# VHH binders against q75qn6r703to848: the designs that were tried, part 17

Target 1, 146 residues: q75qn6r703to848
Amino acid sequence: KPSMIQENLFIGGGLAARSIYTLQHLGITHVLCLCANEIGQSDTQYPDLFEYQNFSITDDEDSNIESIFQEALDFIKHGEETGGKILVHCFEGRSRSATVVLAYLMLQKKLTLLEAWSKLRKVHRRAQPNDGFARILINLDKKCHG
Short names: E, the ipSAE of ESMFold2; O, the ipSAE of ESMFold2 at other seeds; V2, 0.75 times the mean of E and O plus 0.25 times the DockQ between their complexes.

## First folded at step 10 (VHH; framework vhh_gefurulimab)

Design u02 (at its last look DockQ between E and O 0.73; V2 from the best seeds 0.00; counts 0 for: pae E 9.0 > 2)
Fold by ESMFold2 at other seeds, look of step 10:
Structure u02 (fold): chain B 146 residues (1-146), chain A 123 residues (1-123)
Amino acid sequence: as target 1 above (146 residues)
Amino acid sequence: EVQLVESGGGLVKPGGSLRLSCAASGSTFSSYAAAWFRQAPGKEREFVSAITRGGWTTYADSVKGRFTISRDNAKNSLYLQMNSLRAEDTAVYYCAAKRGWSYYKTAEQYDYWGQGTLVTVSS
């Protein structure tokens, strides 16, 4: 049940990340996990099949998710440069993963927040960054686009 | 394939510091994620700290704030700065590496291991 945002970039929740046959069918090669503290990595991740980047970010308004943006974007860029496809996921596929995808679209693809939001919502209607993450994205938009 | 050799272990009083080094050879270290594990006598090997290819670090709760992992890709080396050492930190410390970007806390995920260096914390 991952949603395709663009040819090489997908978003989902923990169930999507465990749906190995679906991920293989889609050609996923890289998995960015924002909820490592919630999923029991040793029995839910398959490092022989996928390259992983793992973070433990809580879905809380005071979480400093911006602190991981650069490493997350570097991982996504690495996956793209190798010709791979990337799944970005959190537990519910709603807040943390949406926030990182929006940041990627804004920083790497140079979209405004509004453009990135429209693009994401078109394919992934459950996207809903929490209010703290939304404020981070609004500030990022001002820094990048005026 | 990469070969790993640890050094820097020894006897230290509680509250003291040690710096462990892990020299990598036979392959470009920058292509690897790396970790430190430790094994106390009679215990299972346990995760200490890891660092991704991109430099993201993580720590076991028992060492967070006291230990610092770092890497120097130009010197093909991994380091563990160990401060505020406690008797419970006594163990053989192993460096480990895997190909790819990210780390894991499970030892079975690492393909390359050093022989270990003994750290003894005793008054």
Scores: ipSAE 0.012, ipTM 0.333, lowest interface PAE 8.4, mean pLDDT 87
Fold by ESMFold2, look of step 10:
Formats: C-alpha cells, structure tokens, sequence
Structure u02 (fold): chain B 146 residues (1-146), chain A 123 residues (1-123)
C-alpha cells in the first residue's frame, strides 16, 4: 500500500501503483513513475483514470536522478494546485521515489535534509536512497542551507 | 481532435541519415504528448521515441544515440532525426499523440495517429 507523507502526497512501489482501486479510494489523481522501463505500462497504467508523468531512472549510484528533479517537482506542484493527490513511485519504493520525495520536501517545502528524512521515515520505513542519491541530497542540502 | 501527417521517409543506405517530420493540425499540438512508433513487415508496431509536453525525451534501447526526437510547438510539428541507419531500421514510421503531460511506450495508449511514412535502409 502507498504511504501518506502528507494529505496530498504518497509514496510507494510498483505494487502500490498497480492497486488501482486503492489509488482511486485514496483520491489519487496524479502518478509520478520513476521506473517506466521496468514495468509493463499497458497492464499497470491507466491514463484515462490518472495523470501520469513517467521517467526511466535506474537505481544505480551513478544515475543522474538530479536531472529530472525540476520536471518531477513541477508535476507534483501541478497536482497540488489542481486539488489532486500525487503518488510518487519507483519499482521497490525504496530509493528513487524516496530521493525525489526528499528533494521535493527540501526544495519546495524548505526542509533541511534531516527534517525531510525524519518526516519520510516516520511513514515509510522502507525509504533508503542509494549512496549516490544520498550524496546528491547531501549536496543539495548544503547548497540550500549550508 | 488533432490530425497528424508524417513526411520525410525514403530510401537510404546503411550509415545514412534521414529526418522525419510530423505536422499536426486541427488542434493545438502543445497540449499533447507525442511519440514515434515503427512497424516492420510482419512485426508488431514498436516504440521508438517519445517527448512530453515539457520536452522530456526517451528512446527505445535500439535507437539510443542514433535518433533524436524534437518538437516545435509554434509550428505544430514533431521531428525524428535518424542517424547511423541500419537495415533493421526499415519500417513504416508513425507519429502518435495523446492528451496529457507525459509519454507512454504502449501504442494502445495513443489516440491519434498519422498514416505513416516508409523508411527503407538498403544497400
């Protein structure tokens, strides 16, 4: 099942993203998928029910996940502004989705990395960005807060 | 509704280049995610490349580094620059569109299709 980070924002893995009736019950309207190359889109995505943004980011330490931060955050902001609810997911719900959620909390909600991490871990204990993504987040934290 | 018309197909030798265009009419193209698909004789239609409304691009593994998708919303046009062409790239190429923000790799998710343009790569 998706974990609620805040009223309009959820995190999960591929199983959560496939649970269409659960997503509808939760009021999800927007789905940010970080693992488009790892899933069968035709049997896991329903574009007539949800607005999707899809990325193909591998869960490797050298993946350039920072390159998609701005577009991903714009999508989340769009979903919030329309009164919708957003699911951010990757395949395992552990690394890529957690990294994007943490970046969102730091850049849009102005939290430090420690604050964002604490907030995420309270509701989603599986969260664990890989070491490369963690370095990206640490550098982002320093740029924003010192 | 949007109507799509491809052009720029033709005969080219292996290693050559070709630029495909897809002209959109009847609706504002900037409201659509867009993609190129291709279909070789005797095969199912397969994903080639896609571009979101915001300009994010993705490619099938078989064409990465050789093909470049782009769009010009002011001209209501989608493009595919194809370099280093191989015999295996021979196919009818289709442009496709769907309302929404992001791309999809599954042909069934696109509502609007062009008629196709033939690309033949042969010695």
Amino acid sequence: as target 1 above (146 residues)
Amino acid sequence: EVQLVESGGGLVKPGGSLRLSCAASGSTFSSYAAAWFRQAPGKEREFVSAITRGGWTTYADSVKGRFTISRDNAKNSLYLQMNSLRAEDTAVYYCAAKRGWSYYKTAEQYDYWGQGTLVTVSS
Scores: ipSAE 0.011, ipTM 0.276, lowest interface PAE 9.0, mean pLDDT 86
ESMFold2 (binder alone), look of step 10: mean pLDDT 87; pTM 0.888

Design u03 (at its last look DockQ between E and O 0.86; V2 from the best seeds 0.00; counts 0 for: pae E 5.1 > 2)
Fold by ESMFold2 at other seeds, look of step 10:
Structure u03 (fold): chain B 146 residues (1-146), chain A 123 residues (1-123)
Amino acid sequence: as target 1 above (146 residues)
Amino acid sequence: EVQLVESGGGLVKPGGSLRLSCAASGSTFSSYAAAWFRQAPGKEREFVSAITSRGYTTYADSVKGRFTISRDNAKNSLYLQMNSLRAEDTAVYYCAAKRGWSYYKTAEQYDYWGQGTLVTVSS
């Protein structure tokens, strides 16, 4: 159910994040959750099995998702450096998780927004950042690449 | 489970240095990510620096290059070396911790807090 973006990085929704045996089979070790207060952490998370980072970002156009990019990107980089695999998820797997993955590809892998978008859409067709998040990504692209 | 006690605050002139300590007790500190936050009068509590359970460090932009966070797991201690202090660094400094590797810049993510230690930077 999770889509593989690259060998160590996956994207999905809340259902993917709850599919514990699938995550273990894929070798997931790190889970970045952007919808913590929507899912009930004590009922859906297994800290003994996975390392978690949790944010409560609403999927609305006014949410300042950019404020957590540094923390999130450091978490993804940490998971990669330890030889682990990371799931980035939100509730639907469409907007918040896509936005963070695109930011990661742009800031850490130095892709343009167009390149990052193309890479993500090849494996995760439901990716669709909301209009506010899209504006954040467009502004980020201009800061990084003119 | 973890109890945190800060020390080392005081008065210092601009350009000076100060070293804060945070003693942890009650649990194995090495399992925790730790951070320093500060709160100036009339301001909200703000992130200063964090160190993960594996030693990764990060800093707020306003303190990068001037402050250094470190930990000594054998002594169950967290430190903040503050150099080139400025008037705007005046605040109560808090030590915070949470279980696991992940650090956060929001104070609400930390479960354990010290009482705070006052740092005053004045002419």
Scores: ipSAE 0.374, ipTM 0.745, lowest interface PAE 3.2, mean pLDDT 91
Fold by ESMFold2, look of step 10:
Structure u03 (fold): chain B 146 residues (1-146), chain A 123 residues (1-123)
Amino acid sequence: as target 1 above (146 residues)
Amino acid sequence: EVQLVESGGGLVKPGGSLRLSCAASGSTFSSYAAAWFRQAPGKEREFVSAITSRGYTTYADSVKGRFTISRDNAKNSLYLQMNSLRAEDTAVYYCAAKRGWSYYKTAEQYDYWGQGTLVTVSS
């Protein structure tokens, strides 16, 4: 089931993204998918119901997830500005989606990594970026907050 | 379904300006995000600028402050105003679109493409 990080922002895995009635009940309008290569988009996505942004990021320590941060953050910001609610998901709801949510909280909401991590873990215990993604987030925190 | 046709390319001197146009044919261009990409000889196609269906704009670092993307939904048109042109701006410029309001910097995410218009910046 998707976890609410803040009023307009949710995190989950592939099961949450396929639970269409739950997403509609929660008022989700925007879905950011980080695992497009792991799902059949025509079989699992409903563009008439939700606005989608899709990336194919593998959950490998060598994956350059930072390369998509600007697009992903812009998508979340655009969704919030329209009064929409955004689901950020990957396949397991553990690493890729957590990494993007943490980056969003740090870059757009100006939280330190510690603050963002605390906020996310309170509602989503599954969150665990892989070691490569964690290094990216630590470097980002140093650039932004010393 | 949209069909895209670029125009406005040509030869221009360094420091000059050009305005590229992309005419969209279809009933719902206002429902599309649109972008400009370019491809210089021997190079891969690269992102230039995008505009969402709601009018949010973004630019590649190499063109910020010199290029302006805009759209006119009443005329089903996308534009790229190119100022302070440099030799490195020489390329074939492509108009691209996808359904929905969000943009991507990755060309593979766009479903509809024009055939391109050549811009040459040379003395």
Scores: ipSAE 0.185, ipTM 0.607, lowest interface PAE 5.1, mean pLDDT 89
ESMFold2 (binder alone), look of step 10: mean pLDDT 86; pTM 0.883

Design u04 (at its last look DockQ between E and O 0.38; V2 from the best seeds 0.00; counts 0 for: pae E 9.5 > 2)
Fold by ESMFold2, look of step 10:
Order: structure tokens, then C-alpha cells, then sequence
Structure u04 (fold): chain B 146 residues (1-146), chain A 123 residues (1-123)
């Protein structure tokens, strides 16, 4: 089940992304997928119903997830500016999607990592970036705040 | 379903400029992400530039700062302005499109293709 982070932003896993009836009921218009290599796009995505941004990022501590932050944040901003609602998801809804949501809260909403973490964990207890992603977020926090 | 037709290719000297156009028909072009790819003789087709349906642009490192992608949704057209051309830019250039916002750097992800337009950069 997608978790609502804020009015226009949701987080979930692959099951949430495949639940098309639920997504339509929630008013989702944009789907950011971080696990395109794991879900088989042609039988799990409906590009006539939703706008998609797809990435193939592995949930490994050595994966350079930071490399896609700008594109992912541009997509979320686009969805917000059109009045849409965005689902950010990976396979389990735990590590990759949480990492991108935290980066969004820090870079676009100007939260510290601690503030972003508190906000996300309040609605999505499953959130648990892997250790490599956590390091990336800690370094990002330092760049933003000194 | 969308049809794409490229134009504007030709012979140009190193350091010169050329503007490619891609006319789209058959569907509302504003619903599509679009891209330029190129293929030099004996080489694989490679990514040049993309523009999302929302207007965000991306470039291959080899063309960044020299090429500019743009779109005019009222005219259902995609453009590639190529400046500071080099011999290495010689290739057949292809216009490509896919439904939705997302772009990809991988040619296999695009559903619609033009026939190509040849660009030759030579002294």
C-alpha cells in the first residue's frame, strides 16, 4: 500500500506500483520507478494512464544512486507543477525509493537529513536505505549545510 | 502512433553549423519524449540528445555545449542545432520518440523512428 509523504507524494514497492486500481483511486498521475530491470515494464506499466520515469538502480551499497538524483527530482517537480500526484517506488519500497524521497526532501524542500528522515519514518516505517545510500545522504547533508 | 521525418542533413566543414529538423505527425507530439541518435559507418547507433515531454533536456558528453535540442509542440517538431562540428560527428542522424515523459539513452526503448538524415563533416 502506498504511503502518503505529503499531499502530492507517495512511496511504495512493486506491489503498490502494480495495483493500478488503487493508484487511480488515490489520484496518482506520475510514477517514478527505480527498479525497471526487475519489474518487466510491458506487463506492469500502463503509459497511457500514468507518466513514467524509469531507472534501473540496484539496491547495492556500491550503486551510485546519486547519479540519478537530478533527473528524479526534475520529474517529481514536473508532476507537482502540473497538479499531479507522484508515486516513487522500488521493488520493496525500502531502500532505493526511500533514498530518492530523502534526497528530494533535502534538496527541494530544504530539510536537513534528520528532518527528512523523521518525516519519512513517521508515515513509512519500512524506510531503510542501505549503508552506501545512507553515506551518500550524509555527504549530501554536509554539502547543503556545511 | 506517430510518424517522424528528419531533414536538414548535408555536407559541412569542420567548425561549421547545421540544424536538423524532425516533423512529427499522426498523434499529439507533446505527449512524447523525443531524442536524437546517430550512427557512423561501422559503428553502433549512439545517443546524442533527448528532451522530455515536459521540456527537460539531456546530452551525451561528446556533444554537450555544442549541440542544442529543442521542440516546438505547436509545430509538432523536434530540432537539433549542431555547432562547432567535427569530423567525428559524421553520421546518419535519427529522430526517435516514445510515449510519456521519460527519456532513455538506449535506442531499444524508443518505439518510433525516422528514416535518418546524413550529416557529413569534411574539409
Amino acid sequence: as target 1 above (146 residues)
Amino acid sequence: EVQLVESGGGLVKPGGSLRLSCAASGSTFSSYAAAWFRQAPGKEREFVSAITSGGYTRYADSVKGRFTISRDNAKNSLYLQMNSLRAEDTAVYYCAAKRGWSYYKTAEQYDYWGQGTLVTVSS
Scores: ipSAE 0.006, ipTM 0.297, lowest interface PAE 9.5, mean pLDDT 87
Fold by ESMFold2 at other seeds, look of step 10:
Order: C-alpha cells, then structure tokens, then sequence
Structure u04 (fold): chain B 146 residues (1-146), chain A 123 residues (1-123)
C-alpha cells in the first residue's frame, strides 16, 4: 500500500504502483516511476488512467539521480496544481523513491534534510537512500541551509 | 502522426539574434509537450529548452536568460528566440515532441523529431 506523505503525495514500490484499484480509490492521478528499465511498462502501466513520468535510474551509489530532480519536481508540482495526487515509486520503495521525495521536500517545501527525513520516516519506515544518494542529499542540504 | 519541420537557422555573429520556428502537422499540437535540442558536430544531442502542453517553460542553464521558447497552438508552431548568441551555441537545432504534459531533458523520451536547422555563430 502506498504511504501518504502529505495529502497529494504518496510513496511506494512496484507492488504499490501495480495496485490499480487502490491507486484509483486514493485518487492518484500522476505516477512518477524511477525504475522504468525494471518493469514491463506495457502490462504494468495504464496511461489511460494515470499521467506517467518514467525514468531509468539504477539503485547504486554512482547513479546520477540528481540529474532528474528538476523534471521530477516539476511533474509533482504540476500534479499538485491540477488538483491531482502523485505516487512516487521505485522497485522496492526504499532508495530511489525516497531520495526523490526527500529532494522534493527540501527544494520545494524548504525543509532541512533532518526535517524531511523525519517527515518521510514517520509514514514510510522502509525509506533508506543508498550511500551515494545520501551524500547527494547531504550536499543539497548544505547548499540550501548550511 | 505529428510531423515537425524547423526553419530559421543561419549564420550570425557573436552577440546576434535568431528566431527558430518549428511547424507541426498531422496531429493537434496542443496535446503535446515540445522541446528544442541541439547537436554540435561530434557530440550527443543536448537539451536546450522545453515547453509543456500547458505552456510551462524550462531551459538548460547554459541558455537561461538568452533563449525564450514559446508556442502558438492555433498555428501548430513552436518557436525559439535566441539572443546574445555565442560561438558555443553553434549546432544543428532540433524540434521534438511527445504526447502528454510531461517534458524530459532526455532525447530518448521524445517520439517525434524534425530534420534540424543549422545555426552557426562565427565572427
């Protein structure tokens, strides 16, 4: 089941993204997928029901996840502005999706990393960015807040 | 489905301006996100600017403040106003489109491409 971070924003793994009836009941309208290369999009995604943004980011320490932050945040902001609800997911719901959600909370909602982390872990205890992603987030926090 | 044709390229001195146009046909352009990419000789295509189907704009850092993307959905056209041109802007410029709102900075995400128009910035 997707974890609700805030009224319009959810996080999950591949199983949550496939739970179409649950997503529809929750009012999800937008799905941000960080693991497009790990899924069969034609039989796991439903473009008639949801607006999708798809990235292929590997979950390793040197993956260039920061390169997609602007696009991802713009997609989330668009979903919010249209009155929609957004699911951010990767395969396991632990590293890539957590990293993007934390970046969103820091850059868009102006939270410190500690504040964003506390907020996310309260509702999604399996969140665990890999060490490379954690370094990216720490550096982002220093740029934004010292 | 949608066909894209660029125009407006040419030779210009550093500091000059050009306006690129992209004419879309075959489908209703208003349902598409659109972008400009460019490719210098021997390099990969790189993102220049995008405009969503709803009119939101984004720019590569290297062109912010100098380039302006716009669209005219009634005329099925996309534009790129290029000011304060530099030698590093020399490239073939491509118009690209994909269905839906989402834009991407990655060229592989776009389904439709024009043939390109050459922009040369030289003293």
Amino acid sequence: as target 1 above (146 residues)
Amino acid sequence: EVQLVESGGGLVKPGGSLRLSCAASGSTFSSYAAAWFRQAPGKEREFVSAITSGGYTRYADSVKGRFTISRDNAKNSLYLQMNSLRAEDTAVYYCAAKRGWSYYKTAEQYDYWGQGTLVTVSS
Scores: ipSAE 0.288, ipTM 0.689, lowest interface PAE 4.0, mean pLDDT 90
ESMFold2 (binder alone), look of step 10: mean pLDDT 85; pTM 0.877

Design u05 (at its last look DockQ between E and O 0.86; V2 from the best seeds 0.00; counts 0 for: pae O 3.1 > 2)
Fold by ESMFold2, look of step 10:
Structure u05 (fold): chain B 146 residues (1-146), chain A 123 residues (1-123)
Amino acid sequence: as target 1 above (146 residues)
Amino acid sequence: EVQLVESGGGLVKPGGSLRLSCAASGFTFSSYAAAWFRQAPGKEREFVSAITRGGYTTYADSVKGRFTISRDNAKNSLYLQMNSLRAEDTAVYYCAAKRGWSYYKTAEYYDYWGQGTLVTVSS
């Protein structure tokens, strides 16, 4: 089951992304998948029902997740501009998806890392970026807010 | 009216290089994700590489580190630089495009296909 972060933005794992009728009932129109290398697309993705953005990012401390932040945020912004709702997911719903959501809150909504973390943890207690991703977010926070 | 035309295929020795090109016409190429697939005789069409409209690239494990995908939206063109070629790379290579933001590894999801260009890697 996806967790609602704000009216147009949800976070979840692979199980949430497969729950097609639940996603349709919630009004999800856009799905940002960070784990395309870990899923069977023909059985789990339906391009006629949802607009997708797929990335293959491993949940390793040295993965270059920052490299996809701009494209991911552009996709989320596009979904919001069309009046749609966006699910951001990875396989477990813990590290990669949390990292992208935190980056979105910091870069687009201008929150500090502390503010973004508090907001996310309130609705999604599973959130746990790996240590490498946490370092990326800390450095981003310093660049944006000192 | 929509066309994808591959070029650059040919015969090359193992270890050699080729650069494939795909010229797109009849649609706004910059609004599409683009991909290369390949098909050897008797095998299913296999994902090789893709590039999204935003520039994100991904590769099949079998070609990672040897092949490089790129696009030039001003020229409506997609490219595949193929280095360190092996006999196993012998196939017809197809250019494909999908409307929207994302690539897919599932060939049936792509909207437009080229006719293919043959790459033969042989001593």
Scores: ipSAE 0.488, ipTM 0.778, lowest interface PAE 2.2, mean pLDDT 92
Fold by ESMFold2 at other seeds, look of step 10:
Structure u05 (fold): chain B 146 residues (1-146), chain A 123 residues (1-123)
Amino acid sequence: as target 1 above (146 residues)
Amino acid sequence: EVQLVESGGGLVKPGGSLRLSCAASGFTFSSYAAAWFRQAPGKEREFVSAITRGGYTTYADSVKGRFTISRDNAKNSLYLQMNSLRAEDTAVYYCAAKRGWSYYKTAEYYDYWGQGTLVTVSS
């Protein structure tokens, strides 16, 4: 159920993150969770199988998701540098995870927001950052590309 | 050998402040997420606050706005600034560390634990 964005990068929801057999089959080694406040970690996370990065970001327009972009991107970069594959997920796989993936594509892969959006929507049609996150991404695009 | 040593506990009146410290040794502290847990008499150990190796901080709802976690990797130390203390904050406070990037609210996931420091909030 994870959508592959690039060879080493996947996006999904909470159900994808719990599908341990699927994650292992795909070669996932790193899991970036944006919804730690919405899950029971003892029932859903397996630190002896995967490296995790947990954030507690609510999916509302006032959440300061930008504050975690750098740490999230560092985690993704580390997963890539170790030869691993990374799942970025939130609860529904629509808003928070899409926002972080778009930020990654813009900041690390140097895409414009439009290019990043097109790339993501091609493989993950349910992507829909909330209005506050969309504004954050638009401002980021201006700062990165004028 | 790996060691975590808490200090700074004591007796304080409601509304007061304390600063807890945790000194780490025997491992590369900067490669670990660190957390504070607490345990009141007759209760399970509960999550208080955590800080990831990258500096992201999170707090239990009961302490948010009153407690501030911080770390100093150069000093191999973790801190908890506790303000506006209440009687319900009375507990033994434990420092914990987990190798890797992330915090956890689940105590069983942590690799190393200190022996605890007692905080008593009483008139």
Scores: ipSAE 0.429, ipTM 0.751, lowest interface PAE 2.6, mean pLDDT 91
ESMFold2 (binder alone), look of step 10: mean pLDDT 87; pTM 0.890
ESMFold2, look of step 11: ipSAE 0.426; ipTM 0.740
ESMFold2 (binder alone), look of step 11: mean pLDDT 87; pTM 0.891
ESMFold2 at other seeds, look of step 11: ipSAE 0.367; ipTM 0.712

Design u06 (at its last look DockQ between E and O 0.93; V2 from the best seeds 0.00; counts 0 for: pae O 4.2 > 2)
Fold by ESMFold2, look of step 10:
Structure u06 (fold): chain B 146 residues (1-146), chain A 123 residues (1-123)
Amino acid sequence: as target 1 above (146 residues)
Amino acid sequence: EVQLVESGGGLVKPGGSLRLSCAASGSTFSSYAAAWFRQAPGKEREFVSAITRGGYTNYADSVKGRFTISRDNAKNSLYLQMNSLRAEDTAVYYCAAKRSWSYYKTAEQYDYWGQGTLVTVSS
């Protein structure tokens, strides 16, 4: 039930990240978790099966999610370069994970915010960054395109 | 395989400060996520703080704002600056490492451990 954004990149919530058999069937090898303090890692994460990157970003308008973009993008690029498939998730699969995926599409795939948004919404209708995250993405778009 | 040795523990008064160090050897420390755990008598080992390869930090709620984790990859060292110490911070402190992009909050996830350094906070 993760949504496929592109061949090697998926987005979802905590339930998708717990669905271990589904992730293995999809060929997921890398899991980027934005909600590590919310999910009980010992019960929900399996480091023997997947490579993880964990962050604890709250879904608040004043959270400094931009501070983790570089590490998150590096992890996604590494997963792609090794031939792997990456799940990006937060708790609900709406705000934090969408924000990171949009930043990835803008910074790595060189899309405008509008192009990235259209691409994400086509496969993941519940995507809805909070207003603070939206402001961060708008500013990023300006930096990239003037 | 990395070897870890803690130092800097000791006796300190409530409200005081200590800085713990963890020296890593035998492998490239920059390839590891690293963490501090602590264990008080009669309790299970609990998460204190972690730092990823890229410098992202996470803290247990009980130490946020008082403790600061840092690393110096050139010196193969991990640090924990502990300020505003309280009696509840009394424990043996352990450094831990895992060759991973990420940190984990459970002790079982870490592959390498130091032998610990005792911190006692007493008036």
Scores: ipSAE 0.279, ipTM 0.653, lowest interface PAE 4.0, mean pLDDT 90
Fold by ESMFold2 at other seeds, look of step 10:
Structure u06 (fold): chain B 146 residues (1-146), chain A 123 residues (1-123)
Amino acid sequence: as target 1 above (146 residues)
Amino acid sequence: EVQLVESGGGLVKPGGSLRLSCAASGSTFSSYAAAWFRQAPGKEREFVSAITRGGYTNYADSVKGRFTISRDNAKNSLYLQMNSLRAEDTAVYYCAAKRSWSYYKTAEQYDYWGQGTLVTVSS
């Protein structure tokens, strides 16, 4: 089951993203997928039911996840502005999706990294960005907040 | 609604380069995710590369490091720079588009297609 971070924002793994009935029940309208190369899009995505944004970011410490932050945050903001609900997911729901959610909370909701982390961990204990992603978030925190 | 026309195909020796262009008309290209697919004789159409509205790019494993996709929204154009060409790259190359935030790797998910441009890599 997706974890609700706030009324219109959810986080999960690949299994949550495949659970179409659950997503419809929760009112999900937008799905941000960070693991498009790890899933079969034709078998797991339903573009007639949901608006998708797809990226293929590997869960490696040297993966350039920050390169997609602006586009991902624009998608989340669009979903919120239309009154929709957004699922952010990767394969395991642990590292990539957590990293993007944390970046969103820091950049759009103006939280410090510590505040964003505390908020996410309260509802999604699986959250654990890999060490490279954590360094990216720490650097982002310093640039935004000192 | 959008019309796509490819150009830039031709004959090239192995190791050579070509740049393909795809001109879009009839609608604002910046509203579309775009992709290149190719089809060799006797084979199914396969994914080559895609670019989202926001510029995120993805590549098939067989072309990574050799091909570069790009777009120019002001000129309503999509490009594919193909370097280090191999005989296995011989195919008709197709430009595709979908009004979407995202790319897809499956040809059936794209709504608009060009007529194709032939690329032949031969000694």
Scores: ipSAE 0.267, ipTM 0.656, lowest interface PAE 4.2, mean pLDDT 91
ESMFold2 (binder alone), look of step 10: mean pLDDT 89; pTM 0.911

## First folded at step 11 (VHH; framework vhh_gefurulimab)

Design v01 (at its last look DockQ between E and O 0.92; V2 from the best seeds 0.00; counts 0 for: pae E 3.4 > 2)
Fold by ESMFold2, look of step 11:
Structure v01 (fold): chain B 146 residues (1-146), chain A 123 residues (1-123)
Amino acid sequence: as target 1 above (146 residues)
Amino acid sequence: EVQLVESGGGLVKPGGSLRLSCAASGFTFSSYAAAWFRQAPGKEREFVSAITRGGYTTYADSVKGRFTISRDNAKNSLYLQMNSLRAEDTAVYYCAAYRGWSYYKTAEYYDYWGQGTLVTVSS
């Protein structure tokens, strides 16, 4: 089951993203996928039902997930502006999706990393960015306050 | 009228390089994701590379590290730099555009297509 972070924002894994009736029941209209090369788009994505933004970001400490933050935030903002609800997901719903949600909360909602982390962990205890992503978020937090 | 026109195809020896261009007209190119597909004789059209409107790039495994996609929104153009060419790269290469936010590896989701440009890799 996807976890609700805010009224219009959800986080989950690949299983949540494939549960189309659940997503429709929750009112999800936009899906941000961070694991596009891992899921077989033609069998798991439904462009007639949802608007997608696809990235293929590996869950490796060397992966430059920061490179997609702005495009991801623009997509989330677009979904919010249309009155829609957004699912942010990766394969396990643990590292990549958590990292992007934290970046969104920091950059768009102006939370510190500690505030964003507290907010996310209250509803999604699986959240655990890998060590490389954590370093990216720590550096982002310093940059936002400098 | 929307048009996508590929150019730059031709005959090249294995190991060589070639640069494909796609000129877009009749629409706001910067608002579209763009992609290259290719089709060898007797084969289905297959995904080569895409670039989203935000600049995110992705590649088929068979070309990753050898091909580079890029776009120039001021010139309404899409490019494919093909290095270290192999006989298996021989195909008609097509430019495609998609109005939405994402890229897709499935050809049927794309709105506009060019006529293609032939790339032949042989000795």
Scores: ipSAE 0.330, ipTM 0.683, lowest interface PAE 3.4, mean pLDDT 90
Fold by ESMFold2 at other seeds, look of step 11:
Structure v01 (fold): chain B 146 residues (1-146), chain A 123 residues (1-123)
Amino acid sequence: as target 1 above (146 residues)
Amino acid sequence: EVQLVESGGGLVKPGGSLRLSCAASGFTFSSYAAAWFRQAPGKEREFVSAITRGGYTTYADSVKGRFTISRDNAKNSLYLQMNSLRAEDTAVYYCAAYRGWSYYKTAEYYDYWGQGTLVTVSS
């Protein structure tokens, strides 16, 4: 099941993303997928039901996940502004999706990394960005708060 | 009338380069994700590369490091720079556009298609 971070924002793994009835019941309208190369799109994605944003980011410390932050945040903001609800997911729901959610909370909701982390871990205990992603988030926190 | 028109195909030797172009008309190109697919004789159309509305690019494994997709929204154009060409790159290359924010590797999800441009890589 997706975890609700706030009324319009959810986090999950690949199984949550393919549980179409659950997503419709929750009112999900927008799905941000960070693991597009790890799934069969024709079997797991339904473009007529949901608006998708697909990225292929590996869960590797060298992955340039920061390069997609702005496009991901724009997508989430668009979903919010239309009154929709957004699922952010990767394959396991642990590292990539957590990293993007934390970046969103820091950049759009103006939380410090510590505040964003506390908020996320309260509802999604599996959150665990890899060490490279953690370094990216720490650097982002410094840019935002000195 | 919506049109996508590919150009830049031709005969090239292995190791050579070509630059494909796709001119879009009849719709707001900047609102669409765009992709290149290709189809070799006797095979199904396969994904080559895509670029989202926001500029995120992705590539099939077989072309990574050799091909570069780009777009110029002011000119309503999509490009594919193909370097280090190989015989297996021989195919008709198609430009495609999708109305949403993202890309798909599945051809059936794309709204608009060009007629294709032939690339032949041969000694």
Scores: ipSAE 0.341, ipTM 0.695, lowest interface PAE 3.4, mean pLDDT 90
ESMFold2 (binder alone), look of step 11: mean pLDDT 88; pTM 0.893

